# VH-VL binders against q96p48r954to1139, part 2

Target 1, 186 residues: q96p48r954to1139
Amino acid sequence: ASMGDTLSEQQLGDSDIPVIVYRCVDYITQCGLTSEGIYRKCGQTSKTQRLLESLRQDARSVHLKEGEQHVDDVSSALKRFLRDLPDGLFTRAQRLTWLEASEIEDEEEKVSRYRELLVRLPPVNRATVKALISHLYCVQCFSDTNQMNVHNLAIVFGPTLFQTDGQDYKAGRVVEDLINHYVVVF

## First folded at step 9 (VH-VL)

Design w6
Fold by OpenDDE, look of step 9:
Structure w6 (fold): chain C 186 residues (1-186), chain A 121 residues (1-121), chain B 107 residues (1-107)
Amino acid sequence: as target 1 above (186 residues)
Amino acid sequence: QVQLVESGGGLVQPGGSLRLSCAASGFTFSSYAMNWVRQAPGKGLEWVSGISGSGGYTYYADSVKGRFTISRDNSKNTLYLQMNSLRAEDTAVYYCARDSYDDSGWYFDYWGQGTLVTVSS
Amino acid sequence: DIELTQPPSVSVAPGQTARISCSGDNIGSYYVYWYQQKPGQAPVLVIYDDSDRPSGIPERFSGSNSGNTATLTISGTQAEDEADYYCQVWDSRSDYVFGGGTKLTVL
């Protein structure tokens, strides 16, 4: 896969999750869960870029090892990959629908709506969203150590996943909702 | 076992109205989105309308938007399709179809036997 | 919007392998579903999620999906397999999309 390719055109694992996403998430899970400011702190630009290029070239051949890669470089690579998806993780066509769902006041209705929207995503997108949100749920479990609670993660990933400039608070709200309701939504 | 039984079909003049019903049994009705899919005589399948399990969200094909209304009564395990301003091209067998809701895509795992709607002067 | 194209008809001798194609731009990015419809009957799901079989569907039915083509394969085709077959996807702009259907004739 190369820059500009759709999510489904990436090297995929057995669960339809792009290997590039799996590599990053796996590494951060192993080495970054207790890292202060994980996903908020930026890696070194050159290292992040090189890593991302390597992953895009052949994610299956990339083996991230503890001590060899700074966790912030890996997290930055993941965010950049997700941000640069041509249609975004939630697809361009459904982006507004997701944001609109965040405005539903009734929590049960909102959760139901998110379930429906997840089913409507392309298979790879759905699998990736599930994997990512699961990972973020795990990250926030260590918020006392890493200082990244659900709200902080939502602030970071809202603009990333919905490809906004951070002005639309609804993007963060969707991510926050998905993390908070992970067990019942997924 | 899952059963879907359509009713309400018949002959109607252009511009007329008709209300279809689908009686569901064998599963928790409110847990599943439901759909109407139609098939004109000798033609293929066309999705018409869908409704979420709770009934809070409805979806329509462009060809019927503004004319058809999908609804459901979960207390009666019944799906409805109110068809207004009927046209000749609406002539079809109308199927009630259950939407599978198991983290797979959107598809129809169970179908009724259909009810025929004929729009003719 | 994705459009699904099927051949209008396919013929196969008993015991031979029937292949029905469903073509669409980047269809491999979607899950494809297949329905069998015999004359005067309602459609029956025979393949879901590209290649999975519902309970009760014979093993001779299989599905694949990659690139721009999904394929329903019936190995060892039997007389009772004669029917119309429809592929289907969900699209974010068009919701449910069906192919035009393929009439399978068992000679």
Scores: ipSAE 0.018, ipTM 0.586, lowest interface PAE 6.0, mean pLDDT 92
Fold by ESMFold2, look of step 11:
Structure w6 (fold): chain C 186 residues (1-186), chain A 121 residues (1-121), chain B 107 residues (1-107)
Amino acid sequence: as target 1 above (186 residues)
Amino acid sequence: QVQLVESGGGLVQPGGSLRLSCAASGFTFSSYAMNWVRQAPGKGLEWVSGISGSGGYTYYADSVKGRFTISRDNSKNTLYLQMNSLRAEDTAVYYCARDSYDDSGWYFDYWGQGTLVTVSS
Amino acid sequence: DIELTQPPSVSVAPGQTARISCSGDNIGSYYVYWYQQKPGQAPVLVIYDDSDRPSGIPERFSGSNSGNTATLTISGTQAEDEADYYCQVWDSRSDYVFGGGTKLTVL
């Protein structure tokens, strides 16, 4: 009702990143990087839904506070927001092209292709991809403690980000590649 | 309740062809990826092929690539497996399985009872 | 690419605890799924996400996964638990990977 469904219809911050994404990523960066199973574990359904409703109503007014929000509720809200985007983070129009790029066997060629595809995304989508992958790169840096390596994160975020029938395993490859090559791609 | 019923199994000569069907009911078929999993007599489970809910993406185990074709007809709630150039090692019970995803991974939450394919001279 | 190894058989007396292992390099970084298959029947999912039970699966079934070993545990084992048990993971390169299966015998 107060906010639209697409990324460009969201409240945006200084870098064209939706405030809802920034709030969740920032909170998990501050409070959740050492939490075992972060993003893998599900939050409580009712708490996650209430948080997501608040963020959709007015993300700028929501201030996540340690002790009031469990990190798993926040991570689940972020995942549901991304999964529910009508056009998806990588857009319906470009989804197949991204997935086909993951089949390129030469790593240098594949990285170059991902850079080209990033340029073609709408600015808000591109900024959001960069922010999210940067965050996931940080999460896997703490994998000795949180137990979430690149493989685990790719399993979670592939289907979440690409929304392809819930079946397309190539989505996990894209996420894995982007995290592994974060420094070179972004 | 979810039901998956395979049919089309039988005896076929090496080099021959056979088409398996799986009739689905009790759920929105087009919303789910579907798979074939086989089990040779006295042996373990082996994934064969998978297809996305829309039918737009297909996947094959290396052992069947180029010989088997998975397809679906969402208007008839039916999954298919066309098996060509059959070999003795393709002898197995073939199960239709519904794919499931949660935040942790991919697995099979419902299975049919299977249909036997025997490849023998 | 991960390969899953299970013991070919496990025997247990009625009422005792059965433990079925599934070994693989760093299997603790995967989520493990367990299927029960009785003779002449289709497999049935009994554990998902390492340790969770689908609705209708008795509480005597439990699972764990860490390091290089996942374990299916059946406490208070009953005659109807006699079956083959398969572990499975999913991998973006290998798709569905099954263990070789373990025949549980209740004597």
Scores: ipSAE 0.073, ipTM 0.668, lowest interface PAE 6.7, mean pLDDT 88

## First folded at step 11 (VH-VL)

Design v6
Fold by OpenDDE, look of step 12:
Structure v6 (fold): chain C 186 residues (1-186), chain A 121 residues (1-121), chain B 107 residues (1-107)
Amino acid sequence: as target 1 above (186 residues)
Amino acid sequence: QVQLVESGGGLVQPGGSLRLSCAASGFTFSSYAMNWVRQAPGKGLEWVSGISGSGGFTYYADSVKGRFTISRDNSKNTLYLQMNSLRAEDTAVYYCARDSYDDSGWYFDYWGQGTLVTVSS
Amino acid sequence: DIELTQPPSVSVAPGQTARISCSGDNIGSYYVYWYQQKPGQAPVLVIYDDSDRPSGIPERFSGSNSGNTATLTISGTQAEDEADYYCQVWDSRDDYVFGGGTKLTVL
């Protein structure tokens, strides 16, 4: 990672959400909610790379409009951005703690634990997690069409957000829990 | 080294069925979308069907929809094409081709040597 | 749906530059890919993303794409370059479209 690549160093919009995240999420919400395999399907590498570079350079000047970008390129850009965060979305310091929380058997206790952990995140991270999980909750509402239920989204975003190789099932469990309990956790 | 080897081709009558296989090696098979592309004798290339790395998504050319079924067994590193209701125009060399990207991509970076399917009465 | 049109044949003398066109409406908005197919062999990718060259492909191969025409250029054409060449794009909803192919003859 290069200087300026941390989450807090990004251009921030309202509510401490990086503009890059907002642009991608907004576009997917508008154009991708019913797209089959959204977030599972990969975009074209070159287009994704160019888009991501543009967003990282000046996210405020990037305008994603319907029909101008393939949804899979945008979703891939978002995933790559999140994956490549130097400290990860949940921070290096708290990563294992989040994974451990997923092992709590009592659902009420687990939800309480997630609330505690959210408060411990830096404000930008917390706001970003909330925005992302809210978006994923919306995506799964269209699972009959897009084929991306909570479990499928968790499979994709677990490794992305926790920067794993997909072998650690706990990462997916955290994401799945946050989506399923979005209303009470956030 | 990436290697793709097709098999299952042969002579079949119109209306018949045939199942093609493609054995893959030299890469993590489940990480890549796979495709079938065919070439009629003396003609050009035509995309037939594609399948995502996990097998969760399948895609078909209009010319084969409802007749062909693409599938894969990642435990065996094998791609399949079940061809039903075969027609004379289905006569071609069938290539298996790896997609360049994980799960879904836009072009074919590796090709097998192909297997010939002949549909004739 | 986009349709790709190639000339059926192109001839070039050894050492000269061969240019193979691939025409389609607004093809410049797509990434174009090129494949080489020698007689009795499987296709081989020679250009991806309009102008990028895979490892192992000679530098004499190059590609461009703008407007309604993509072009595969082979500078200093050699006898071994005699083959059929196909352009290809990806269209919406995972539709892969090939051109009709061009037979390149090295005189």
Scores: ipSAE 0.013, ipTM 0.560, lowest interface PAE 8.3, mean pLDDT 91
Fold by ESMFold2, look of step 13:
Formats: structure tokens, C-alpha cells, sequence
Structure v6 (fold): chain C 186 residues (1-186), chain A 121 residues (1-121), chain B 107 residues (1-107)
């Protein structure tokens, strides 16, 4: 995508999180936590694209209603938004550093390193990471019903957030670590 | 359509070196992570090493770390495995395998025919 | 971390159903992949994501995964199905984990 699709160029909510992210996360939190395969399943392509286009045009005017939007269409729209960020959620400048941090053997040192890396992110990126990881922690709490434990979520969101398209599977380790250590890292 | 052809196997003494090659065709090579998987005579499959599509990241099983080096040349559609300090337990057929990813996990969707490496005196 | 256990061999008569198990602690939380390897040949993917078939794999091949056991099922087994079969999962710490393999004999 162009620089016009960067995270900082999105409409922001009261907590400085992009409205598009807030809308999707809020809907899935209210309606999708028990949906089998949430985030792993793909939504319908045309419905997902129309939703994403609406959110990009004027996210504040889009109101997601239970029964009118399938949770998989909403989850797919969020994933496409994050995947298509020109610089990525963790930024391409920090991508390698985040991936290398996942290899640190000592858990306390690794958590400290993640905290340091978070400070280096642009403020909107940092707030968005916190909101998203908090949401994913909530999703895995329902894994006995939705089948999406930390391992499954890491497989989906590693490539999505680090924009590896499956070429570097270590990205999942970062996501797994952030979910497992949410309270201490954030 | 997808084709993976290994070469470079042969007989080598313990402590010796070999370089394996895998020629790829029928797909956009640089878009796929690639792996080496080996199979000792009469034994099962064992993952050895992997490399990202760009070549920027490499991965190794503990049994080969420090002795083997994976690389690729995307301009020649070729995957390599440099094997140093070879041991008898490295005797195996070495397969080149194309990585595949979906939102559920990673797996090998295409395999080469394999090349035999024999380490003996 | 997970270890995968398969029976060393399974024998079936032609036309009967073969079931090849792959056991691992909580393997139902993973997605399982199955490979067929005929004598002297390279492995071929026959099942991915627990139960999905790649293009060109006969519909008589199916898979399931629940609890501590994943199962490859071949209905109406044919002579050409005689092969070794391997299960595999991906794990964030161990990378690619293979079962030990099962020799399917069709008598």
C-alpha cells in the first residue's frame, strides 16, 4: 500500500488507537470469542474487501452489528489492514531486532528487551500493539471453545504482524511471548 | 510442474565435506522458504535445515548446528547445503523440500528425489 | 514439547479400511500433516491441516485429529497404497516434528 495507509494516517479513537482496529477488536470481543477458528478462518473475500474499504474511507461512521457482519469477515478485514500496513505494525526498521529478541534464552531478559523495543515504536504503533495483544490474550482464554490457543494465534499473527508471508516462522515466537507475558510487558 | 532436483551426494570419509545443490523449477523460487530433510537407511524422516525465501534467515536442527550451512542463490533458483565435519550418523538420503504455509502451520508440499550421502572409511 | 508415535506397521486386505495412528500429548491442539513414501521414492503430501487433501490425492484418503491421537484413514485400500506413512506437526520451539513412520502392507 501507499504511505497514505500508514497507521498514523488512520482515524484515531479516544485512546489513540486507530478506529478501524478498535471497531474490529470490539466486535470480535463482543461477538466472536467463542467462534471456532476465529482469526484462522478466512471471511468471504468480497464482504471482507467491502468492509475494509468502508473502514478506510470513514471508520467512525462504520458500526458493526451482530447478525449483519460475520465474525470471520471482520477478523479478515483486521488481518488485511495489519498485513497491508506499508511499514508494518512493528516497523520494518525494528523487525529483525524483534525477531532476534525472541531467541534470548533468559525469560526475564527477553521480557525486558521487549519492553525496550516497545518504547522505540511510534506512539500509535505501541498503543495498537498493546490493544491487539490484550485482545489476543482474551481470545486464547476461550480456546476450549474457539480452538485458538496461544500457539494457534501465533501461527496466524506472526506472519501478519511482521509481514513475513510465512517466510520467517520465528515471527510467531514474538507473538506467543507477548501474549504469554502480557501483564509484565505492558 | 514443480520440480526439485538434488545433486552433490557421494562417498566421503569422516571429517570430510560435501556441498549439496537443489535446482528448482516450475515456481517462483524466491517466494518460498526451502528446507533439507534427511532419511538414514531404514529410518524415518528428520528435518535438517531451513532458509527463508529471501535467504535472510536460516535455521538448523541441533544435530547439525555449527557443521552445516544452508544458503540459496535466487538468481539461479538453487538451494545449497554445505556439510562440514561429516560423521557416520550423517549418512542419509538428503531431500530438498519446498515449505508451504497457511494459517494453520508449516509443511512440505513438494519434495525432490533425494541425493545419497555416505560417510564411511 | 511434542513427540509423535506411530505403530511400526499396519496390514490390510485390498478393499478394506486402513487406519494409521499418530499419537502425541495434546496433538489435537496442532494441525497434522501426512506424507506417503513408496519404496525408493520421495515423500508425497497426502493430507494437510488434519483432514484436507491436496489436488490429485484420491478421496479415499482422509484424516482426523482429536485429543491425543491423529488418524490417517484409507478407505477401499488399493495395492498402490502400500507405502510408509509419516505424520508431522510444526512447533514454535522444535520446528518440524515427524513421527517414526508406519509401513502399510496391502495383502
Amino acid sequence: as target 1 above (186 residues)
Amino acid sequence: QVQLVESGGGLVQPGGSLRLSCAASGFTFSSYAMNWVRQAPGKGLEWVSGISGSGGFTYYADSVKGRFTISRDNSKNTLYLQMNSLRAEDTAVYYCARDSYDDSGWYFDYWGQGTLVTVSS
Amino acid sequence: DIELTQPPSVSVAPGQTARISCSGDNIGSYYVYWYQQKPGQAPVLVIYDDSDRPSGIPERFSGSNSGNTATLTISGTQAEDEADYYCQVWDSRDDYVFGGGTKLTVL
Scores: ipSAE 0.367, ipTM 0.775, lowest interface PAE 3.5, mean pLDDT 89
Fold by ESMFold2, look of step 12:
Structure v6 (fold): chain C 186 residues (1-186), chain A 121 residues (1-121), chain B 107 residues (1-107)
Amino acid sequence: as target 1 above (186 residues)
Amino acid sequence: QVQLVESGGGLVQPGGSLRLSCAASGFTFSSYAMNWVRQAPGKGLEWVSGISGSGGFTYYADSVKGRFTISRDNSKNTLYLQMNSLRAEDTAVYYCARDSYDDSGWYFDYWGQGTLVTVSS
Amino acid sequence: DIELTQPPSVSVAPGQTARISCSGDNIGSYYVYWYQQKPGQAPVLVIYDDSDRPSGIPERFSGSNSGNTATLTISGTQAEDEADYYCQVWDSRDDYVFGGGTKLTVL
C-alpha cells in the first residue's frame, strides 16, 4: 500500500488512460461483446478479487486469456476498480454538476454542457471517460445478442461511475446521454 | 423488520397546504432513497417524488413540480412531503415507499399503509 | 417512452392458473416488477427482476418477460390472491412507469 489507488496514480498507456482500464476493455471487446448480460452479471468474487489485485500491482504484466479468465470476472474487476476510485471517475467535486446537467431539457444545450464539463475534468479522467464510453457504445451495438442496450448499461454504470451506491438513479441519465451522443460529445 | 408509517393526511380546501410524514424503522434509513407514490380513489399508482439517501438530490413528477417539496431528517428516520397549492386532483392515498436498486433497475421493495389526502371545496 | 398496458380484469376459478399480462413496446429489454394490492391495503412487491420472488412470497407466483409482453402467473390460485396487480419498469425518461392495474377475481 505505498502508492494510492487514484486514477492519476495508475500506470498509463500511450493513449493516456490507465493500463488496467485498457486491459479490461480490450479483453471484453475481444471476447465479451456477445456474452449475455455482460457487465450486469457478477463474476466469481475470489477470482475477481485476485485479478484486480494483479492489475493494481502491475497492470502491464497482466495478460488476459479467454480460457483462463471469464469475461464476467474481468467486467467485475473493471467495475470494482471504478467504484473504488477514491475520488471517482467524474470527481466528487463535479459530481452534482454532471447530474444537474442531465436535467437540461434542450438536447443541444445539454450536449454543449457535457462538453464543457469534460474540459474541466483532469486529463486522465477525461481520457478514461472517453475510452469507457466508446467501449460501452460498442457493447450496445451487440445488444440483440448480449441483452445490454444503452438503458441497461446506464443502470449499471451510472451508480458505478458516480459512486452513488444505487441511491441516485439520475447518474444513469448522464451515462445514457454520453453513449447516445458519443460522436458529438467526444 | 422494515416498517413505514405515514401520517399527516386530512381534508383541506383547494389552494391549501399539508405536510405528510413517514416514520421509518427496521433498516438503515440514510442508506436508502425514499419515494412518495399516490393513488387517487379508484385509480392506479402514480409516482410523485423521490429523494436520495443523503437528501442531496430530489426528484418530482411534472404534475407536482413547484408545489411539493420532499425532504428527510436522517437523524429522526423520517421522510416528509410538503404539499402547497393543493388541487382537487391531488386527492389520493399517499404511500411512502423504500427504493431498492440492483444492476437491473429501481423498484419499491417496502410500502407504508398510506395516508389519505382529500382536497375539496 | 414506454407505456405499460394491462387488462382491466381477469377471472379464474380456485385452483386454476391466472395469467396477468403487461404489454409494452420491447418490454423484454426492461426488468419488470409486480405489486399485489389487496382491497384497502398497501401494495406489496411479489416479483422483481422479471421472475424473482422476495422472501415470503409463495412459490405459486412466477413471472416471465420477453418480446412485448411480461406475464405474472399464479398457479393454483387461491381466494386470498384476489387483488389488484400492477406491473412496473424503470425508464430514464419517465422514471417509474406503472401499468394501469388488473383486478384478479377468484370465483
Scores: ipSAE 0.377, ipTM 0.777, lowest interface PAE 3.4, mean pLDDT 89
Fold by OpenDDE, look of step 13:
Order: sequence, then structure tokens, then C-alpha cells
Structure v6 (fold): chain C 186 residues (1-186), chain A 121 residues (1-121), chain B 107 residues (1-107)
Amino acid sequence: as target 1 above (186 residues)
Amino acid sequence: QVQLVESGGGLVQPGGSLRLSCAASGFTFSSYAMNWVRQAPGKGLEWVSGISGSGGFTYYADSVKGRFTISRDNSKNTLYLQMNSLRAEDTAVYYCARDSYDDSGWYFDYWGQGTLVTVSS
Amino acid sequence: DIELTQPPSVSVAPGQTARISCSGDNIGSYYVYWYQQKPGQAPVLVIYDDSDRPSGIPERFSGSNSGNTATLTISGTQAEDEADYYCQVWDSRDDYVFGGGTKLTVL
């Protein structure tokens, strides 16, 4: 990994959220919540790559406007950014503990465990997880329109956030749990 | 190269049970969701069931819910389909199909040659 | 639930362009996938994500999807292209939906 590749090395906003994440989430919130198949559909490879390069170079100078970027390109850029994090969003040290937490049967105990694990994340990671899950919670609120319910989003983001390539179902469970229990976990 | 080989098909009476297997090779089996797709004689393709890479997520067509159970053993690179309460309309060639799970879509990039299941009295 | 409708058969002369349609309400909002199936063989993926072609699939195969119709196009159709072709989408209800299939005959 080169300098600036880690989450904490990114340009950060006021709430310790990487600007690259904020730009993408903000754009999708404004233009993509009702887009059918949002986060499921892939953007065009070349456009996604160019956008991601621009965001990585200087996210603060990138202005995403409706009509200028396809929402699928932006969503793909965000997913790729998160997937390519050297230590993942939940960090290498904590990744397994998160996956294990998903196996807790008692819902109250599980929620408490997730709270505990969130506190253990670095501040930037914690802020980013909160922002992302909040956003996904909003996305699923429009599932009747965009066809992306909590389960579908979990299928997409589980492998992305835990870098499992779909190997471990627990990754999806974690994401599903966090979305379903967003109000009480965060 | 990816290979999928189905087995376990045969003749069974209505109400009977049968267990299909699919042996996978040529790829990291646990990294891919797997599916069963069937084709009745002279008819089209019908998705039956799917399972995530680790087996934590399972999916079923309405036509088989409550009767069929999909599972996998990643240590053996094998996919299974337990079929109970079989009906005449379940008669078909059953294909094992690999799911492209890589955010690139929801489709079947590799298929086995299928195994025939015949439900008849 | 989306339903996919295909013509039961399409005929073309060798060297001509074959077009197989897959119709469904707002199918343009879905990614469409196409499979080729020859008699006694398993299906083979020929188009994914509306228009992308897997490695090993001839360039004469192409796909498009807009509005209510997806189309598989085979330019310069050859005798070996004679087969059944199926379109497929994924529905948000965790359901994989296939078209009824089209038999392509090369005259």
C-alpha cells in the first residue's frame, strides 16, 4: 500500500469521515435513492475508474452534480474504494470479532456486542461505518422503488466491507444487522 | 478450468425423496454462491435454489419452498439439493450453476451437464 | 414479479443477422443475461450485464437492453449458432427469472 491508501490518511471532513465517502454518499442520497438496483448495478468501468482516481487525488475538488455522473458509476467508485482499503473498514484486527458477533443469537446481546465493537474502532473507521450504515438505512427505506431491501444491500456490502469475496456469509449478516438495528446500535 | 459435475438423479415415486450432489473443481468453491437450475423435458430453464459461498444465505423458488433444501460442504467442494415430497412436475434435468457474486451481476457463469430426475408412479 | 417473454423461434440464413428479443416491463432497469443451449448440452453464458461478452464468446454476439426489450444480436450467423437462447434477470425478491427461450434455426 502506498502513502495515503489507508482510511485515516484520506482527506477528512469535519466529522472524521473521508471526503471521498461523503461525496459519494451525498450524491447517491440526492440522486440515487430511487434508482432501481442501486449498488447492485455496476457502473461503466472507465468512468468509474476515472471518478475514483479523481476522488483519490483530491476529493475536495470533486463536485458531483446530477446529470454529470451516473449513480452507478458513483456507487461503484464508493464500493471499490471501500473494498480496496488495505485494512478494510472494520480493520484487520477487529474483522473476525465482528463476524463472530453476528453469530450471537440473543438480539439484545448482539446489539450490545456491536456497540462495544464500534467503540473499539479507530475514530475515522467508526465515523465512516456510521455514515455508511446510515446511508444504507436510507436506501432500504426506498426498497419499494429501488428494489434494494436490507438483505440485498447486505449481500452487496458484506463482501465489500469485509473483503471476503462472498466467501463468508457472516459478513452479510453483520451488515444486515447494522442496518436493521441502526437506531439502537448507533 | 471450472468444472461442475452433478449426480444423484434417478427415478423416484411421487412423494419420494432424492438428494442431488454437484462436485466442483477448478476454482475456490467457498468464494462463490451456487445454484440449482432445472429444465423439464422439452421446456425452458427454471431457477430452483441458491446458496451463498459459506452457506449462510439460502434462496428458493416458490415452487420448491418447504420441500427442497440446498446446502454445501466447502471442505468437499460439493453442493447438495435435498428434494422431499417430490411431484411429477419436479421431473427435470437439474443443473448446478455457479453464481457470479463479484458485484458484477446476478447470473450463472458456469454450468454442469446436469442430472435427470424423473418423478413417476 | 417481472416476466420475460421471448419469441418461441427465430430463423435466419447463414451470414445474416439474427435478433432475439426478450420483453418485460421496464426490463431496461435490469441487467439482462443471455445463455446459449445446444441440444443435449448445458447452457453457456454468452452475454452478461446487457452487452458484455465472456471470454471465448465470438464477437458476432452482442446484446442491448432498453425500455421494455432486451435483444441478443448475432451478426453473420453461422450454422453452429443454431441453439436455444434464454434471457435472464435477477429480481429483488431473490428470484432468478428466465425467459421462455427462443429456438434459433439457421436455414
Scores: ipSAE 0.017, ipTM 0.575, lowest interface PAE 7.5, mean pLDDT 91

## First folded at step 13 (VH-VL)

Design s1
Fold by ESMFold2, look of step 16:
Structure s1 (fold): chain C 186 residues (1-186), chain A 121 residues (1-121), chain B 107 residues (1-107)
Amino acid sequence: as target 1 above (186 residues)
Amino acid sequence: QVQLVESGGGLVQPGGSLRLSCAASGFTFSSYAMNWVRQAPGKGLEWVSGISGSGGFTYYADSVKGRFTISRDNSKNTLYLQMNSLRAEDTAVYYCARDSYDDSGWYFDYWGQGTLVTVSS
Amino acid sequence: DIELTQPPSVSVAPGQTARISCSGDNIGYKYVYWYQQKPGQAPVLVIYDDSDRPSGIPERFSGSNSGNTATLTISGTQAEDEADYYCQVWDSRDDYVFGGGTKLTVL
């Protein structure tokens, strides 16, 4: 169904989740939850590029198996896909609004604002955010083994999802909030 | 190689104002967030303020919020700190520091030599 | 507020191993950065990401971080290593947090 780099150009599975996202998340859930530094460690550049190319060509035909693909290559491919989205996962139009919401002092008001913002996302974006944050919640549940608690994941995924290249500290607060309040937000 | 040179420090009375400058060279200035870190005499390091590479986002420690304004001019490769309503507690050497990020966190990979600000009546 | 505690001073004989601690609640989940500051000079990054050494920093500098304590280790300590050493973390609430500093004396 898709051959490009944008979220709307991806092959979609059930509930509007891009197959490329599902494949990566499923593999890491299967093989990577106890891997030290998962998502923080970088995969090999050539292997990550090759995997991302194959997923972009036909994600439905790609089946990841332990021993055939390193978890760090898969995690790096997912991060590169998200980082390279032309409009970003949270969309450029809503980016500032999301970042401003993270500064709301009252936690109940902040959570309510995130729920409102999620409803305003395009369906594919919203489904992808939910799937990703659900997965990251699962990753942090194994933090005593993998060393990736909410703090660590927010440092990685804030800049990745809001495409700040590490220059906007607020993006990590959004990710941290969404993971911490996963049950009530989603 | 990376160089950061601060200037504009001096003696000022409480309630006064001062503007610090940091001249950057040896790297693409607009691609890096920049920070001010201060050190009171005989004391440790304290982060003061930060600014994104484009200048679109600014950050302040609570102790200076509302009194200090960070800015940058990317055409001149210069970082600024406008300090208003100065207090004795602001007496320190002020360092310009280049921000660095990786997937583990944020830190300062290069520092200037600092400029002294003294606030006394 | 996160707080990083360092001993005010550490003394070591030349050629021996110096260990400078940096304590904080659950600091093992954060990455720690270490800066060396010689008298009258700017700080210099000597360790990043707990244990990695920037180019140009001697191999005798190493770092570790576990539980509530990060440690800067200088093996084969030399007189030129006399300096103040600061640990630093980043935090989503407090931004950049420094330890109080440790003066290393080589006797």
Scores: ipSAE 0.492, ipTM 0.832, lowest interface PAE 2.6, mean pLDDT 90
Fold by OpenDDE, look of step 13:
Structure s1 (fold): chain C 186 residues (1-186), chain A 121 residues (1-121), chain B 107 residues (1-107)
Amino acid sequence: as target 1 above (186 residues)
Amino acid sequence: QVQLVESGGGLVQPGGSLRLSCAASGFTFSSYAMNWVRQAPGKGLEWVSGISGSGGFTYYADSVKGRFTISRDNSKNTLYLQMNSLRAEDTAVYYCARDSYDDSGWYFDYWGQGTLVTVSS
Amino acid sequence: DIELTQPPSVSVAPGQTARISCSGDNIGYKYVYWYQQKPGQAPVLVIYDDSDRPSGIPERFSGSNSGNTATLTISGTQAEDEADYYCQVWDSRDDYVFGGGTKLTVL
């Protein structure tokens, strides 16, 4: 896959998750959960770029090993990949609907709405969202160590995952909600 | 009650050095990232530097990279800013500010009263 | 780099509503924070996460953020509200960005 390719055009692994996403998430899970400032701290630009290019060229052939890659380079590569998706992770068709769902006041109703919206996503998108949110849920479990609570992660990933001009703070709210309600939404 | 008290400000010549300190109390110091924010006379606020709770990560504005060094001693609940190669444009009141973790993060929920640094020949 | 633009000054009569804007490209995707600074004093946080108010801040202070503009609103402005107000965001490049500040004058 190359820059500009849709999510479904990526090399897919098990459960319809793009290998590029899996590689990054897996590495960070193994090496970065307790890393202070994970996903907030930026990697080195050149290293992040090289890694991302390698992953885009052939994610299946990339072997991220502990000690060889800095977790911040990997996290930056993941964020850039997600940010650069042509239609975004939540698709152009559905992104506004997701943002609107964040305005639902009743928590049960909101959760139900998110579940409904997940079903409406393409299979690859749905699988990727689930994998990513699951990972972020794990990351925030170590917030006492890595200092990245749910809200902090939402601040980072809200802008990363939603790409529509003229949108507002609801992007972060969606991510926050999905992490907070991961168990019941997914 | 959260309290931040800056010290170390003063008059220094261009090219000189100065070390600022910020004494923190009223909270678990090591659990919070800390920052320095400065304000030139009659001007706006400018973020200068930040440091993570453990001190493992440091951040700098482009305007001070290579000249300033932020550090902390969690055993003393103290934040530091070593300023080298000072320039006239570094003249400002320097505030230490806590980066909120318990609430949201990425903003400054508590500020000290500041210490004045004047760089002049 | 993201830049935040504020009007240099805003004037309001006592009891009237003051609105201070903070403009930036796609600022609506970011959380915006507001600080009040009175002469000779340190800044004080008055709004966080676009619209949340810290304890101790009067209810007349409110915030909103959408599109390219965040707004600090002070309803029923009082004389003690005269101050400089700064908006602030966090940049993904590990940078904190402030607006240029707005001087609010209560006439």
Scores: ipSAE 0.008, ipTM 0.545, lowest interface PAE 8.8, mean pLDDT 91

